# VH-VL binders against Small ribosomal subunit protein eS1 (rps3ae), part 23

Target 1, 206 residues: Small ribosomal subunit protein eS1 (rps3ae), of Methanocorpusculum labreanum (a2sq57)
Amino acid sequence: MARKKQSGGRKVEGWKAKNWYKVHAPEFLGKQFIGEIISSNPENVPGRVLTVSLGELIQDYSKQNVRASFKIMNVAGDAAYTQFNGHEMTKEFVRAMVKKRASRVDSTITVTPLGSTRELQVTITAFTINHARLSQVQELRAKMVKVVEDSAKEADFESFVSAMLKGELSKKMFAECKPIFPVRRIEIIKSESVSSAADRAAALIR
Short names: E, the ipSAE of ESMFold2; O, the ipSAE of OpenDDE; V2, 0.75 times the mean of E and O plus 0.25 times the DockQ between their complexes.

## First folded at step 9 (VH-VL; framework fv_pozelimab)

Design r3 (from r1 with heavy chain Y105F, light chain S53D; at its last look DockQ between E and O 0.68; V2 from the best seeds 0.00; counts 0 for: pae E 2.3 > 2)
Fold by OpenDDE, look of step 9:
Structure r3 (fold): chain C 206 residues (1-206), chain A 120 residues (1-120), chain B 107 residues (1-107)
Amino acid sequence: as target 1 above (206 residues)
Amino acid sequence: QVQLQESGPGLVKPSETLSLTCTVSGGSISSYYWTWIRQPPGKGLEWIGYIYYTGTTRYNPSLKSRATISVDTSKNQFSLKLSSVTAADTAVYYCARDSYGTEWFPFDYWGQGTLVTVSS
Amino acid sequence: AIQMTQSPSSLSASVGDRVTITCRASQGIESDLAWYQQKPGKAPKLLIYAASDLQSGVPSRFAGRGSGTDFTLTISSLQPEDFATYYCLQDYDYPLTFGQGTKVEIK
């Protein structure tokens, strides 16, 4: 009588019911629904990043070429709440702004808005009407950097980001650069949230 | 057609201030770099400096301490003052339009030039 | 300041001759070079900008070439009206600087 080897029933690890989470933009951007994510474990939801069209988010068609990224910070029930993580203009849009025989002036700086521990790396680009001489390029760069730095010193994180995304900083830079050299457009084409020195230090102790 | 014309004294005493005015006609002083250039007799050209229509100025480092360029938009004129002149400042002085930044043409329009002699 | 060196300082040529003038920059100036013609008692006249672009109204016998540090102005067939002094200008950076000039004389 051959002892039927009881086939150890593969414990079908119970299909942990995947839950849908509604992701919301930060309050300063209207707390709008920006998408849904699925997870079987709510603990795995924080840290995920969603990218959306800024134009759709703030109902401004002129910003359709801007993508904004949001990092999920916390989950409450079926709702996920985010913080601003950065933005980027589409490559096609940036390329379209480059004209033959004109200058592109780029500068990347890291700023820490007032009262914030969060650092933001921003890339500023000026598009000139025509080719600029070297010293003029340098002057434009310095002026743009100064405007952004000064703004960061005077505004909290949300206010700074709002001003950046709405184009207020660009307008200010444009106004201050125009007396130096003919510029066509100035844009902050990219921003990235950078881990604070404190966070980096904490990570090293870990 | 844009025309530039220099005006001022042809003779200046040493240690005095050379003062010249450039009158622009056929166009307004607008988005250009209005420039002064000089040429000593029998020698090459030296860029002195410019004033942008917004009032921004830039000078040759060799003359920065002595040169002042100003603009009067109401008169469609810009001027050069050069202080503490010496015989070395004897030159034909040209005003010119630098269209760089608006167009591709450095110094596309020139005045006829005015000779300034520094002599006691 | 960027130094511009022209060669030769002077040359003698005949009508119909091919004339070549060279300008060297002390550093790279990309294509930001202009050529001027100056006749006695007159202001300089722009001939070429952006190293090789011919200014409107300038005869096609004038040609500019070069990039970086070495530039050349060529007159393919010298005409009587071409006897003058020629200057190169770098407009890459301030202060703007001219070459010392090349006088083209009648042989």
Scores: ipSAE 0.833, ipTM 0.932, lowest interface PAE 0.5, mean pLDDT 93
Fold by ESMFold2, look of step 9:
Structure r3 (fold): chain C 206 residues (1-206), chain A 120 residues (1-120), chain B 107 residues (1-107)
Amino acid sequence: as target 1 above (206 residues)
Amino acid sequence: QVQLQESGPGLVKPSETLSLTCTVSGGSISSYYWTWIRQPPGKGLEWIGYIYYTGTTRYNPSLKSRATISVDTSKNQFSLKLSSVTAADTAVYYCARDSYGTEWFPFDYWGQGTLVTVSS
Amino acid sequence: AIQMTQSPSSLSASVGDRVTITCRASQGIESDLAWYQQKPGKAPKLLIYAASDLQSGVPSRFAGRGSGTDFTLTISSLQPEDFATYYCLQDYDYPLTFGQGTKVEIK
C-alpha cells in the first residue's frame, strides 16, 4: 500500500535537441545545396527523399518544369549526402506537348547502367508532327528504346543519369528517329531508381 | 501548285530493269514522302513504295526487293527502278505525294501517269 | 497485309440517285481510310481522308462514314460527272492497300 517515489535530474537533454542537416546533390551534379531537413536523431535522416527543380539545380531554365528527386544515403556532421532517385516532367508540361491528330509514342523500360547494382525505370515519349502509321510508330518505339538501352550499356550510373537529365539522350533519340518520321520532340519524361534483387538482398543483410 | 511528272521508257524487255523518274515542280521535295503506285490496264491500284526526302525507303513486300526508289534533292526528283520485269509488271505508273503539314493527306498530288509495257 | 474488300464491284444508277459504296478492312484501321475517284484516262483524285473529312474542292454531295473495319462512301444526289471508278485506301499500316474498285455507271 505505501509507496516511495524518487526524483532525479536528467544529465543529458539529447531528446529535446533539434539538428539541421544541409542536404547536397551528388558530386556528379556539383554537390549543390538542395535543401535542409530537421531531425532530433541522425539515424532517422538516411532514406529521406528531397525533390527540387532540375532547372534550378543545373541552372537551365528549359528544365524548370522537371523535378529531380534525391535520396539521402548518409550523414557526416551537419551534412547529408544523396544519390539520384528519379526525375519527372510535370503532367501539365507533358500534356502541353500533345497535339490533336499527332501520335504519342510511349515506352517504359528498365536499364542497368554499366557496372551498377541500381536499375532505372525510364519512360520515353515521342511526339510526332502528324499521325504516324502503325509501322512508323513501331519503328520509332524500337529506335528510341535501342538508343537508351545502348547508352546504358556504355555508361556508368552517374554518366547515364547526367546524359539523361541534361538532354543528351533526347537529342540522340531525336537525331536517330528523324529519318523515320517527322518528330516534333522526344523526351525521357520520367525516371525512377529501383532496387535490383542483388541490391535488395544486400540491404537486408545490413 | 505542286505538279508531278513521270518520265522514262514506255517499253521494257522482259528480265530487264524498268527505270522511271518523277520531277516535282511548283514545290520543294523536302519534308514529304514520295511514292510510286501502279495500275495494270483495267485493274486496280498497287502501292509500290516510298522514299522520305532524307533517303529512308519502304517497299511493298510483293515486289521481293526488285524495287529501288531513290531521291535527288538537288534536282527535285525521285526515281523508281524495278528489276527482272515480266509481263505482270505492265502498268500505268504514277508518282504521288504524301502531303506533310498539320494534317496527313495520303496522296494529295499525283502525276499524270506513264504506261510501261513489258514486251519482247 | 490489310485486305480492303469493296462492294459492289459495279453498279448502275440514274442521275439524282443516292449511291452507297462499302469498304471493309480485314482488321481494325481506326479512321485511316481515304476515298479516291478515278475517271477514264486520268489519275485518281482524293475525295475523302480520315474516313469522313472532305478534301478541298470536292462537292458536299460526297460523304464518308465509318471507323474500325466498315466504311461507306455516299453520293447523295448522283450527277453526270460522277461516272467513275471509286477506290478506298487504308493508310493505317504498310503496305498501303487499295480496295479493288467500284465502277459507277450512270444510266
Scores: ipSAE 0.483, ipTM 0.812, lowest interface PAE 2.3, mean pLDDT 87
ESMFold2 (binder alone), look of step 9: mean pLDDT 91; pTM 0.938

Design r4 (from r1 with heavy chain Y100W; at its last look DockQ between E and O 0.84; V2 from the best seeds 0.00; counts 0 for: pae E 2.2 > 2)
Fold by ESMFold2, look of step 9:
Structure r4 (fold): chain C 206 residues (1-206), chain A 120 residues (1-120), chain B 107 residues (1-107)
Amino acid sequence: as target 1 above (206 residues)
Amino acid sequence: QVQLQESGPGLVKPSETLSLTCTVSGGSISSYYWTWIRQPPGKGLEWIGYIYYTGTTRYNPSLKSRATISVDTSKNQFSLKLSSVTAADTAVYYCARDSWGTEWYPFDYWGQGTLVTVSS
Amino acid sequence: AIQMTQSPSSLSASVGDRVTITCRASQGIESDLAWYQQKPGKAPKLLIYAASSLQSGVPSRFAGRGSGTDFTLTISSLQPEDFATYYCLQDYDYPLTFGQGTKVEIK
């Protein structure tokens, strides 16, 4: 029979075969340059994730210990465009907030911003000034969750993520929890973009 | 030198409302959980409820929402109303400061107590 | 609600004796336990907080121990002024609840 086609392509060699792609943040975050990647094939660029300092991205020193992740969705020319993938405070930064004589109140919830097909899993943590009684812990948790859920029902995806990254939700949670028990700090320490059940079902049909 | 002092009628008729006021002196009413506790004659102590200086309240479920606690920060006072009283509500009523949260101490200051007798 | 059970209900002891009062919670309360002393006709006075921490102005002969469900108050050398009723309080969860009391009679 005739020669069998190669099972895969050889890697392109040589310094001229690789291109740099300028990666840009989503438009709602200013579409600014966030980094570069190198690839020999533009079709291999979508799907890659870049992580940057949120403090540098939004020019806010208080966010230097927060990492934001962006997933490349498409390439046009030498530019790559992203969508928000998630954020996380560094483990060391979160651990530094813990005090042995205080309570740490955690909740992980999933929200779907107004009109969005995308879900966000967010992890909320409150740090109290002193040890809270169990019912106070439960009330703080319920209030934090309610604030975030209500905010998601009232905002589209981009507005919700912007409020989260800029600390507006944290400020609102702090104000709403203050009448319950003395709180030192409330933060959304992590978020992660997840596919909805509907999106997963649609993907299976192809 | 924080001091608490209960005041109010010592005798209340059945089915009426018991009303007490606690006056705080030597310190501000801010930043604490202001609490009512009662002790029937010759018996133990029962926590009634609190008001946080911000207005947030909590009550012992055993009182079936008959209790209402309020605060007046401008007068440095907080109050208890207990509706539909019976002879079982006869007790010495204490007001107390709960410094849990800001400091480390549950009920670090108490009033002297006032006896309220429910009798026809 | 979390029930607090004290033992004994009463005891008699002589000046200089070591006295131990126990308090048991119906569920785990970590170290969220306080001890109070009440003399006749007076309001309770805080002795111990956080199971083992001595309140300012309280004599060092008073000591608290325990965690979880089982707690003790010990008076290492009983004095005449220690005649009183002692209460434990759990401050772990609402409603806050007291033990029934332990009356210490000096004889």
Scores: ipSAE 0.536, ipTM 0.835, lowest interface PAE 2.2, mean pLDDT 88
Fold by OpenDDE, look of step 9:
Order: structure tokens, then C-alpha cells, then sequence
Structure r4 (fold): chain C 206 residues (1-206), chain A 120 residues (1-120), chain B 107 residues (1-107)
């Protein structure tokens, strides 16, 4: 009588029903629906990042070449709430702004808006009409940096980001740089949320 | 065609202030770097400084403490003041248009130059 | 300040001769160099800009070459009206600086 080896039924770990979460933009950007995420565990939803067209988000066609990223911070029911994580202009758009025999002036700075513990690394780019001399490039860079730094000192995080995304900072930089050298356009082409000085330090050690 | 013309005294006493004016005709003072350049007799050219049409100025470090350039858009003129002059400041002074930033030319239009002699 | 050194300081040539003037920058200035011609009692006249671009109205016998630190002005066939002093100008950075000049004299 051959002892039927009881095939240890692989407990099919029950297919935990995947839930859909509706992700919303921050309130200062209209709290709009920006996408859906699927997860079997709501605890795994925070920390995920969604990227959307800024043009679609704020209903501004001129911003179609800008992508904004949002990090999910918390989940309530089937709703996920986000904070601004950064933005980036498309590479194609940036390339299209570069003209022959003109200067591109780049500067990357980290700012901490007023009352915020959050830091933003911001990349500013000026596109000149013609080739700028070295000292002029330096002056333009300094002016742009100053405008952004000053703005960060005077605005809270949401206000700063709003001003940045809407192009208000760019306009201000443009106005202040124009007397120095003919500029065609100034854009904040990228921003990245930097969580803490500690995280940055840890990243440098790795 | 744009024309530039220097005007001012041809003789200045030591320690006094040299004052020159450049009158621009055939075009407006706009969107250019209006520049002063000098040339001592028998010597090379020295860039003094410029004023941008917006009023922004830049000077040669060698003359920064003594040179002042100003613009009068209403008169279509820009001027040079050089304080505490010495015999070393004796030169032909040129005003010129630096079209950099607008066009590709550094100095495309020049005045005829005016000789300023520093003598007692 | 960027220093511009021209060579030679003077040269004698005949009509029809090929003349070459050199200009050296104390540091890299890319192609931001101009050449000027100055006749006695006159203001300098722009000949070449951006190291090799001929200014409008300038005869084709004038040619500029070079990038970085070493630049040359060449007159392929010297004409009577070409006897003058020539200056290079760097416009890479402020203060703008001229070479000391090269006087081209008739032999």
C-alpha cells in the first residue's frame, strides 16, 4: 500500500486584491486628479512618484514641455495625496532654445523657501541673443541666482513653487538681466526636491 | 549711416578733469555698448570703458577709479570724464559703438578721434 | 586682463607681397578676436571679426585664421592702400585689450 505522499499544497498565498488609488496634485496646484496607482498594500503607496505634464495640470498650453513630479505622501481610502517633488523641461524643448553663436548660461543652486524644511535644487538657464563675453556670463549668472535666492527668502514653499512653475521667476530674472546683456529667454529648466541635508550627506558617502 | 563725433577741450591741465562728449547721429543710442578708447601718440589702443544703453557701465580696471561714463538719451550723446589727469593721459580719444550682443562686431563705428593734451 | 602680443611690431614689404601678422593671447579666447586697420590720423577700421569673418566691404585679400590663443591676419597680395598699422583685439572678456600693433611699411 504505497503511502500517497501528501503533496504539501503550496498555500497559494491568496492573491491579495489589488486596490486602485486615485492620486491628486497638491492643493496649491488645484488638487486635480493626476493618475491612478495599483497596490495590494496601501502601506507601499507612499513614496511613489508620478510625473505629469504641467500644461495639462494647470491648463496652460505653454507649459506642455514641462513635466512635474509628485510624490505620494499619504493615502486615505482610495485617494492618494502628493507633494511637489520637482519639475523638468523636456530635453527637446531645451535643445530647441539653443541657438548658434548664442550663449547658454546655466546655474544650479539649492534654495530653502521661507518657513520650510524642504530644499529645492533649482537649475536656471539663460539663453542669450548673441554670444556673451565671459564677464557678462558671470554677471548674468549672478543676477539669476540672486533673484531666485531672494524669492525663496520671501516666499513659502508653495508660493515659491507656484511662482517658479508659472514663470514669474523667469520673468523677473529676464527683467533684471536685460540691462546687463541681451537675453532671449530665461527658464528654470529643472527642480528637484531634496529631503534633508542628512540625505544629501548620505548620498555623497555612497 | 551711424556717425560718431567727439567733442571737448583739446587741452587740460594736470590734476583737472578731462571731459569729452560723443554725439551719435544717424541712429539712436539703443541696444549697444557705447565705448571710449584712447591712443597715446605713437602708441597702441587702450579700452577705457563702455556704457550700455540701459545705463550699465564697465571700466578698464586701470582707469576705474578715475573714469566716469554717462549717457544722455535725449541728446543722443554719451560722455567721458577722467579725473586727476596727468601727462600720461595725453591721447587721441575715440568714441565707438560696440555692437556686441546685437550684432557680431565689436567696434563697427568710430568717431574721428579728438586729441587731448595734458599740459601745464 | 588678457594680454595680446602681436608679431612682428613692424615689417617692410612690397606691393604684391604676402604679409602675415600674428597675434597671441595670454589665455584661450576661443574665436573672439578682431583685426583692425589704422591709417595715420584716422580711426581704426574693422577688418575681421570672430577670428575669420570678413567685415563687409573689406577686400578678399584679407584673411583671418586661428582659434584659442594663436591668430593670424594674412594679406595675400599687398596693395598700396594696405600700408597701415594693424591691431588685433580680443573681445572674449573685459577689459577688452588690443595688441601693440604691427606697422606695415613700404619697402
Amino acid sequence: as target 1 above (206 residues)
Amino acid sequence: QVQLQESGPGLVKPSETLSLTCTVSGGSISSYYWTWIRQPPGKGLEWIGYIYYTGTTRYNPSLKSRATISVDTSKNQFSLKLSSVTAADTAVYYCARDSWGTEWYPFDYWGQGTLVTVSS
Amino acid sequence: AIQMTQSPSSLSASVGDRVTITCRASQGIESDLAWYQQKPGKAPKLLIYAASSLQSGVPSRFAGRGSGTDFTLTISSLQPEDFATYYCLQDYDYPLTFGQGTKVEIK
Scores: ipSAE 0.798, ipTM 0.916, lowest interface PAE 0.6, mean pLDDT 93
ESMFold2 (binder alone), look of step 9: mean pLDDT 91; pTM 0.936

Design r5 (from r1 with heavy chain T102Y; at its last look DockQ between E and O 0.69; V2 from the best seeds 0.00; counts 0 for: pae E 4.0 > 2)
Fold by ESMFold2, look of step 9:
Structure r5 (fold): chain C 206 residues (1-206), chain A 120 residues (1-120), chain B 107 residues (1-107)
Amino acid sequence: as target 1 above (206 residues)
Amino acid sequence: QVQLQESGPGLVKPSETLSLTCTVSGGSISSYYWTWIRQPPGKGLEWIGYIYYTGTTRYNPSLKSRATISVDTSKNQFSLKLSSVTAADTAVYYCARDSYGYEWYPFDYWGQGTLVTVSS
Amino acid sequence: AIQMTQSPSSLSASVGDRVTITCRASQGIESDLAWYQQKPGKAPKLLIYAASSLQSGVPSRFAGRGSGTDFTLTISSLQPEDFATYYCLQDYDYPLTFGQGTKVEIK
């Protein structure tokens, strides 16, 4: 129970009621419940980040080793609403994909989806069946990057993130890379939402 | 067991096109890289290029403008065409399988080779 | 293109001799080197892959060593069927390149 004391001449000592806020994933991911937080001041709730299993979020067991992060943007009543902040495959899962006598091809790029002010830094990794020749490694890297960049040019932020999280981009990269060298898997193993160049420039100018 | 056999004319006139076919038996042409290699008489081996069964090719830069490799998966065959030949193109031509991507060793199966002589 | 230099160009040896052939790459190729044996009128046959791995069906008297730029093929006790020409191949990068060959002849 909350108790509030109001008397003249002295400061009122008030117990602020702590409230539970139900945190929801973004609308494009189904606005599902992803957790609860407690706070005595709704103004302190925005900015907090929750990390959840992607597999639980989208009901896909194949994504149990993927963590997705969501930043709270606002509250309304007892609900808090988020935007996508990033994702990452667990280190154990990624390590399990590395095989002796095989190549791992990595690239980290930054994309700005169509019409978005938000940038995503993504880390793309291909795991080959066997050791690839240097020219093949370079060709794999170039093809992986091109597929992701082209997809970002054609999709808004939410569509791009959805395609990334649901594995559609990975499937496209896999198909495009097979003629270069046999691959076991190609994954976007990490993404992180970052400030745009425009936002960074504006902050410097004040 | 996988076997490769080259076929085609043994004599080609200068400036004409050399054309060879490799027939793959005892296995499927799919899922592998198929390669042509040649050896001039008394000399060493030269890699010409490969084709992946879907049609993607790569050529030795020294022959890129003249060489064309193609594949016919329905006949389990792949081929080499080398245009504008000269006496320098006289060689034994081998077809080979590149299993590098799947079993990590290059050129594990070779054809018997066919001598192509470029002479008038 | 990566140049592969073999030494010697030829050698004469007797049955039972230990024979060593070298192959040097113009740049580092890690362990991406194979050895082939070729007899007159026949296609090359893979002996060693990945610098030191013996291909199935190849006698244990053949051994490969090396990494980086310097590689060797050793035949520990030469047999009559080993008189042939030997080639190294780098499969590190395109274009794939062979050494010039080493002919092993009867003394």
Scores: ipSAE 0.365, ipTM 0.747, lowest interface PAE 4.0, mean pLDDT 87
Fold by OpenDDE, look of step 9:
Structure r5 (fold): chain C 206 residues (1-206), chain A 120 residues (1-120), chain B 107 residues (1-107)
Amino acid sequence: as target 1 above (206 residues)
Amino acid sequence: QVQLQESGPGLVKPSETLSLTCTVSGGSISSYYWTWIRQPPGKGLEWIGYIYYTGTTRYNPSLKSRATISVDTSKNQFSLKLSSVTAADTAVYYCARDSYGYEWYPFDYWGQGTLVTVSS
Amino acid sequence: AIQMTQSPSSLSASVGDRVTITCRASQGIESDLAWYQQKPGKAPKLLIYAASSLQSGVPSRFAGRGSGTDFTLTISSLQPEDFATYYCLQDYDYPLTFGQGTKVEIK
């Protein structure tokens, strides 16, 4: 009588039903639906980052080359709510703005908007009409940095980010740099939310 | 074609202020860096400073305390004032257009120059 | 200020000769160097910009070379109208500075 080896029933680890979460942009950007995330555990949803086209988000075609990132902060039911995490212009777009024999003036600074505990590392880039001399590059850099720093001192986090994404800061920088040197365009090509001192240090090394 | 012409007194007394004007014709002064350069007799060239059409100025550190450059866009002119002159300031003074930043040409157009002698 | 040193201060040459003038910067100035020709009683005339670019209307016998700290102006075949004083200019940074000049005289 051959003892039927009881085939150890593979405990079908219960397929925990995956739930879909609708992710929404922050209120100051219109709380639009920006995507869906699937998770079997709602506790794992916070901290995830979604990236979307800024042009689509704010219905501005001129911003199609800008990607905005949002970090999920909390979940309520099937809705996930986000905070602004940063933005980046596409590499192709930035490359297209670089002209032969012209200067590219870059500056990266960290700002803390008024009343906020959140820090943003901001990368500013000026594109000149033609090549700038060293002192002029320095002056342009200083002017751009000052404009962004001053804006951060006067605006709360949402207002600052809004102004940045809408191009208001760029316009201001352009207006203040134009009297110094012929510039073609000034853009904030990147921003990153800085969460820790360690993250800041890592960013400076890159 | 852009033309520049210097005008002013050819003789200045020591300790007085040298004053020159450059008149630009054939083009607008609303762009570029308008520059003063001088050359003592038998010597090399010295950059004095420039004015941008917006009024932004930059000076040679050697002359910064004494040199003032101004622009009059309505007259298409820019001027140089050099205070407390000495015999060392005797030179041919040139005005020139610096198109760097717009084009690749530092000092592509020059005036004919005007001799200023500092003598008692 | 960036110092520009030209060599030689003067030279004698004949028509048809190859002439070479050198300019050295006290620090790196990339390619931000210009060459000027000045005749007696006249304003300097731009010959070369960006170290090696020939200004419009300048004869092809003029050539600029160099980058960093060492630059050269070459006249491949000296013509009668080329007897003049030549100056290099650094336009890398302010204050702009000229070399002391090189006088090219008839031998």
Scores: ipSAE 0.861, ipTM 0.950, lowest interface PAE 0.5, mean pLDDT 93
ESMFold2 (binder alone), look of step 9: mean pLDDT 91; pTM 0.937

Design r6 (from r1 with heavy chain T56Y; at its last look DockQ between E and O 0.80; V2 from the best seeds 0.66)
Fold by OpenDDE, look of step 9:
Structure r6 (fold): chain C 206 residues (1-206), chain A 120 residues (1-120), chain B 107 residues (1-107)
Amino acid sequence: as target 1 above (206 residues)
Amino acid sequence: QVQLQESGPGLVKPSETLSLTCTVSGGSISSYYWTWIRQPPGKGLEWIGYIYYTGYTRYNPSLKSRATISVDTSKNQFSLKLSSVTAADTAVYYCARDSYGTEWYPFDYWGQGTLVTVSS
Amino acid sequence: AIQMTQSPSSLSASVGDRVTITCRASQGIESDLAWYQQKPGKAPKLLIYAASSLQSGVPSRFAGRGSGTDFTLTISSLQPEDFATYYCLQDYDYPLTFGQGTKVEIK
């Protein structure tokens, strides 16, 4: 009588029902629905990052070439709430702004808005009408950096980010640089939330 | 066609201030770096400084403490003042248009130059 | 300040000769170099900008070459009206600086 080897029933690891979470933008950006995330464990939802078109988010077509990233901070029920994590202009858009025989002036700085413990690494780019001399480039860079730094000192995190995304900082930089050299456009092409000293160090090496 | 013309005294006493004016005709003082350049007799050219049409100025460090450039857009003129002059400041002074930021032409238009002699 | 060194300081040539003037910068200035011609009692005239671009109205016998630190102005066939002093100018950084000049004289 051959003992039927009890086929060890593959414990069907119970298909933990995956839940859908509705992700919302921060309040200062209108708390709009920005996407859905699926997870079997709500504890795994925080820390995830969603990227959306800024143009769609704020209903401004002029910002269609800007992507904004949001990090999920907490979950309540089926809702996930985010904080601003950064933004980036599309590479195609930035490339399109580069003209032959003109200068591109880049500067990357880290700022801490007023009352905030959060730091943002901000990349500023000026596009000149024509080629700029080295000293002019340096002056433009210094002016742009100063405008952004001063703004960060005077605005809280949400206000600073709002001003940045809406183009107010760019306008201010443009106004301050125009008297020095013919500039075509100034943009903050990128921002990144800096979470650790290690991340900051890595950014400086790049 | 843009024309530049220097005007001012041809003789200045030591320790006094040299004052020159450049009058621009055939175009407006806009969007350019209006520049002063000098040339001592029998010597090379020295850049003094410029004024952007917005009033922004830059000077040669060798002359920064003594040189002042100003612009009068209403008169379509810009001026040079050089204080505490010595015999070393004897030169032909040229005004020129620097269009580097606009048309890529450093000093595409020049005045005829004016000789300024520093002599007691 | 960036120093510009021209060579030679003077040269004698005949009509029809090929003339070459060199300008060396104390540091890299990319292509931000201009060449000027100055005749006695006259203001300098722009010949070449951006190291190799010929200014409008300048004869094609004039040619500029070079990048970085070493630049040359060449007159392929010297004409009677070309006897003058030539200057290079760096416009890469402030203060703007000229070479000491090269006098082209009739042999």
Scores: ipSAE 0.644, ipTM 0.832, lowest interface PAE 0.9, mean pLDDT 93
Fold by ESMFold2, look of step 9:
Parts: C-alpha cells; structure tokens; sequence
Structure r6 (fold): chain C 206 residues (1-206), chain A 120 residues (1-120), chain B 107 residues (1-107)
C-alpha cells in the first residue's frame, strides 16, 4: 500500500540495535543466571521483572508449581542484577487444592524481617480435610499468622525468604495447627515485596 | 462398630467434683472430637465441651471453667471432671463422638448416658 | 452464643399425620443445622445433618429444609415409632447449642 503522506526531506528516526542482557538471581540464591532479556537502551532495563520457575532456579522438581519474580535493579555491562520481588503458586495448582466440603483459611499480612527496611506482603492459605467451624477457622488463622510473624522477627530478609521458598515456614505452620484441627495443607501461596511503612510515610509528608 | 460407655459415681455431694470416664470400643480414639453433653431430667441438652485426641480442649463458657476434659489414648478413654457441683448439675451425662472436621456428622455416636445426682 | 428456638414446644398428632417442627437461629448459621430424635431413657439419634441431608438408616419420611436462620423438620406420615422429642442443633460455631426440644405426642 502506498503512503499518502511522505516525509518531505525529514529523516525518520532510526531504530536502535538491540542487545542481550544476562540476568542474575540475588546473591543469597546463588547469583545464578535466570535468563536473558533484550533492549535497545540500557537505561530501560532497570525496573523490569522476570518470573522463573522456582523448581528450575533451585533444581527442585517439587517447586515446579511455584513462580519466583525478580526485579532488575542495575546493569553493569551485559549483566543485570536483581532483587527478590515475590513468588506465587500457580492459580491452577491452588485451585486443584480446593475441596467443596473443606474450609479454606486465608490471611494476608505484611512482615518486616529482622533488620530489614523492606516489607513483604504474604498470603497464607490453609486447606482443612473437612469443614471447620467458625471458631476453629479463627484459631487456625491466628496460629498461622503468629508463626509467620514470629519467624520474620527472628530472621533477616534473605533467611526469611529462603525459609518461605523452601517450604520450611509451611511445615512449621502445619505442625502448629495440626493439634487443633485436621488440616490437609498449609502454604504461603503468594508473597510480594512492597514499600516499607517508613518509605510510604516519608512520601506522604512531601 | 464404635461404641461408647460412660462410667463413674452416680451420686456426688454439693461442692465436690463430678468425675466420669467414657470408654471407646470398636474403634480408635484418634481423629475425632470427643465430647461431653448433659441433659437435666426432663429438660434439654447442653454441650459441655470436647477434647481432640491430641489433647486440645474447648469448653462451654457457661461452666465458668469448672469443667476439665482429658484423654488417655493408651486406654482408649476420655474423661470429664466438673468441680464445685450444685443441684443444677444433676443430669444424665452423655459422651459422644463428633466426626465434624474428619467427616460431616455432628455427634454420630453416643453413649447410653449415666445419671449423676448432686445431693447432700 | 447462638440461641436456637424451636416451635412448637409440644404437639399432638395421629399416626399418618404430616407434622412440621421449626427451628430458628439467633444469627445466620448457613446450613450448619442437625436434627436429633430422642426417646425416653435413650440417647439422641442423628436424623438430619447439613440442614437437609438424611443420615444413613433414617426413613425417607423425614425431611429437613432451610438455610440461614429458619429451618424445618417435616415428618410426612407419622409412624408409631416417631412419637419422641426432637431437637435441632446448630453446628456452625462454638459453643454448640441445641434447641429446647419439641415433644411429639399421641393424639
């Protein structure tokens, strides 16, 4: 199709050549190569988020249904370095855990690991074997929240995230809840790195 | 075939402690909420409390913490102690299995009941 | 505590009659309602759980209905063995509470 309007002597801005950037996981996860991205401009690389299979990242097939997200913070040469951004169990995997006659006990909390300025919003879900009565749901929720909050008070950011991703917190919650009510499974199904309360408060007073 | 049987003294003096034992036969005490329920003669039913086989308990607030329920898994038994009894505690006491949580049936098996009379 | 109110407190009926007993909860309890039958000197027997589900071995003339706060037990054609006291139980939250009972007597 012929153009109706042509550029009368003006140059059309040229397209920049694209370059590959090798993206690395955070140091506490072994600084492993997690993928490549392309960009025509290195200034556009920070802020991008990569999502990878946790099972591939830590070479653990039991984590295939878990995605871990990493945010690029800086670029040096052809390398891009990240920090932990969050994780999430796939929706299909979580939905497969639902039973019509069982209770699902949910809680979303924000924790600040020991000595950290970063906060994590964490979504905890328990699946009972069968229906739980209201007070039992409330007790399970309180126990789950307490375990996660106490764990955050005792661990730095990297240790807390590692315990969360490896399922150690889930095992601890299960052990603490099992004496109260028959539970089938307790999982941290999602986490998300968020602005700290201090950062949010500072932004508000400007 | 699960069967429950209450046992204990049928007469208790005021201010003393009522003590009952429920023996479970034909099944294991594991995985259920073992419950005490009472019924004053000619009146309705009152839930007293339960013990989970793990030892976790819950009580009716109306009993003002006078009730203590315990379990002995090695004997396949659970028990009720009710302290500081009065004439108002005269009732038929039932033990019952609550399968809620593992299955869907509240109180699907009951003992035959035992009358406990509180009188001086 | 959730209060369960049964109505009527007693009724008289003949064999073959249809009877209906009501149970009202002081708050919403979804469908977490059971019905029990008790004969003199015997322990209660579970008839209906989850408001409308018939327990194994219970005759089909027993039917439960309702959700939320208002529930009914209906016996479509009374039999001689049905003369007893009937209790509802809410199993929604602790403390578990029974209705005050409905005595079904021979007319």
Amino acid sequence: as target 1 above (206 residues)
Amino acid sequence: QVQLQESGPGLVKPSETLSLTCTVSGGSISSYYWTWIRQPPGKGLEWIGYIYYTGYTRYNPSLKSRATISVDTSKNQFSLKLSSVTAADTAVYYCARDSYGTEWYPFDYWGQGTLVTVSS
Amino acid sequence: AIQMTQSPSSLSASVGDRVTITCRASQGIESDLAWYQQKPGKAPKLLIYAASSLQSGVPSRFAGRGSGTDFTLTISSLQPEDFATYYCLQDYDYPLTFGQGTKVEIK
Scores: ipSAE 0.583, ipTM 0.842, lowest interface PAE 1.9, mean pLDDT 88
ESMFold2 (binder alone), look of step 9: mean pLDDT 91; pTM 0.938

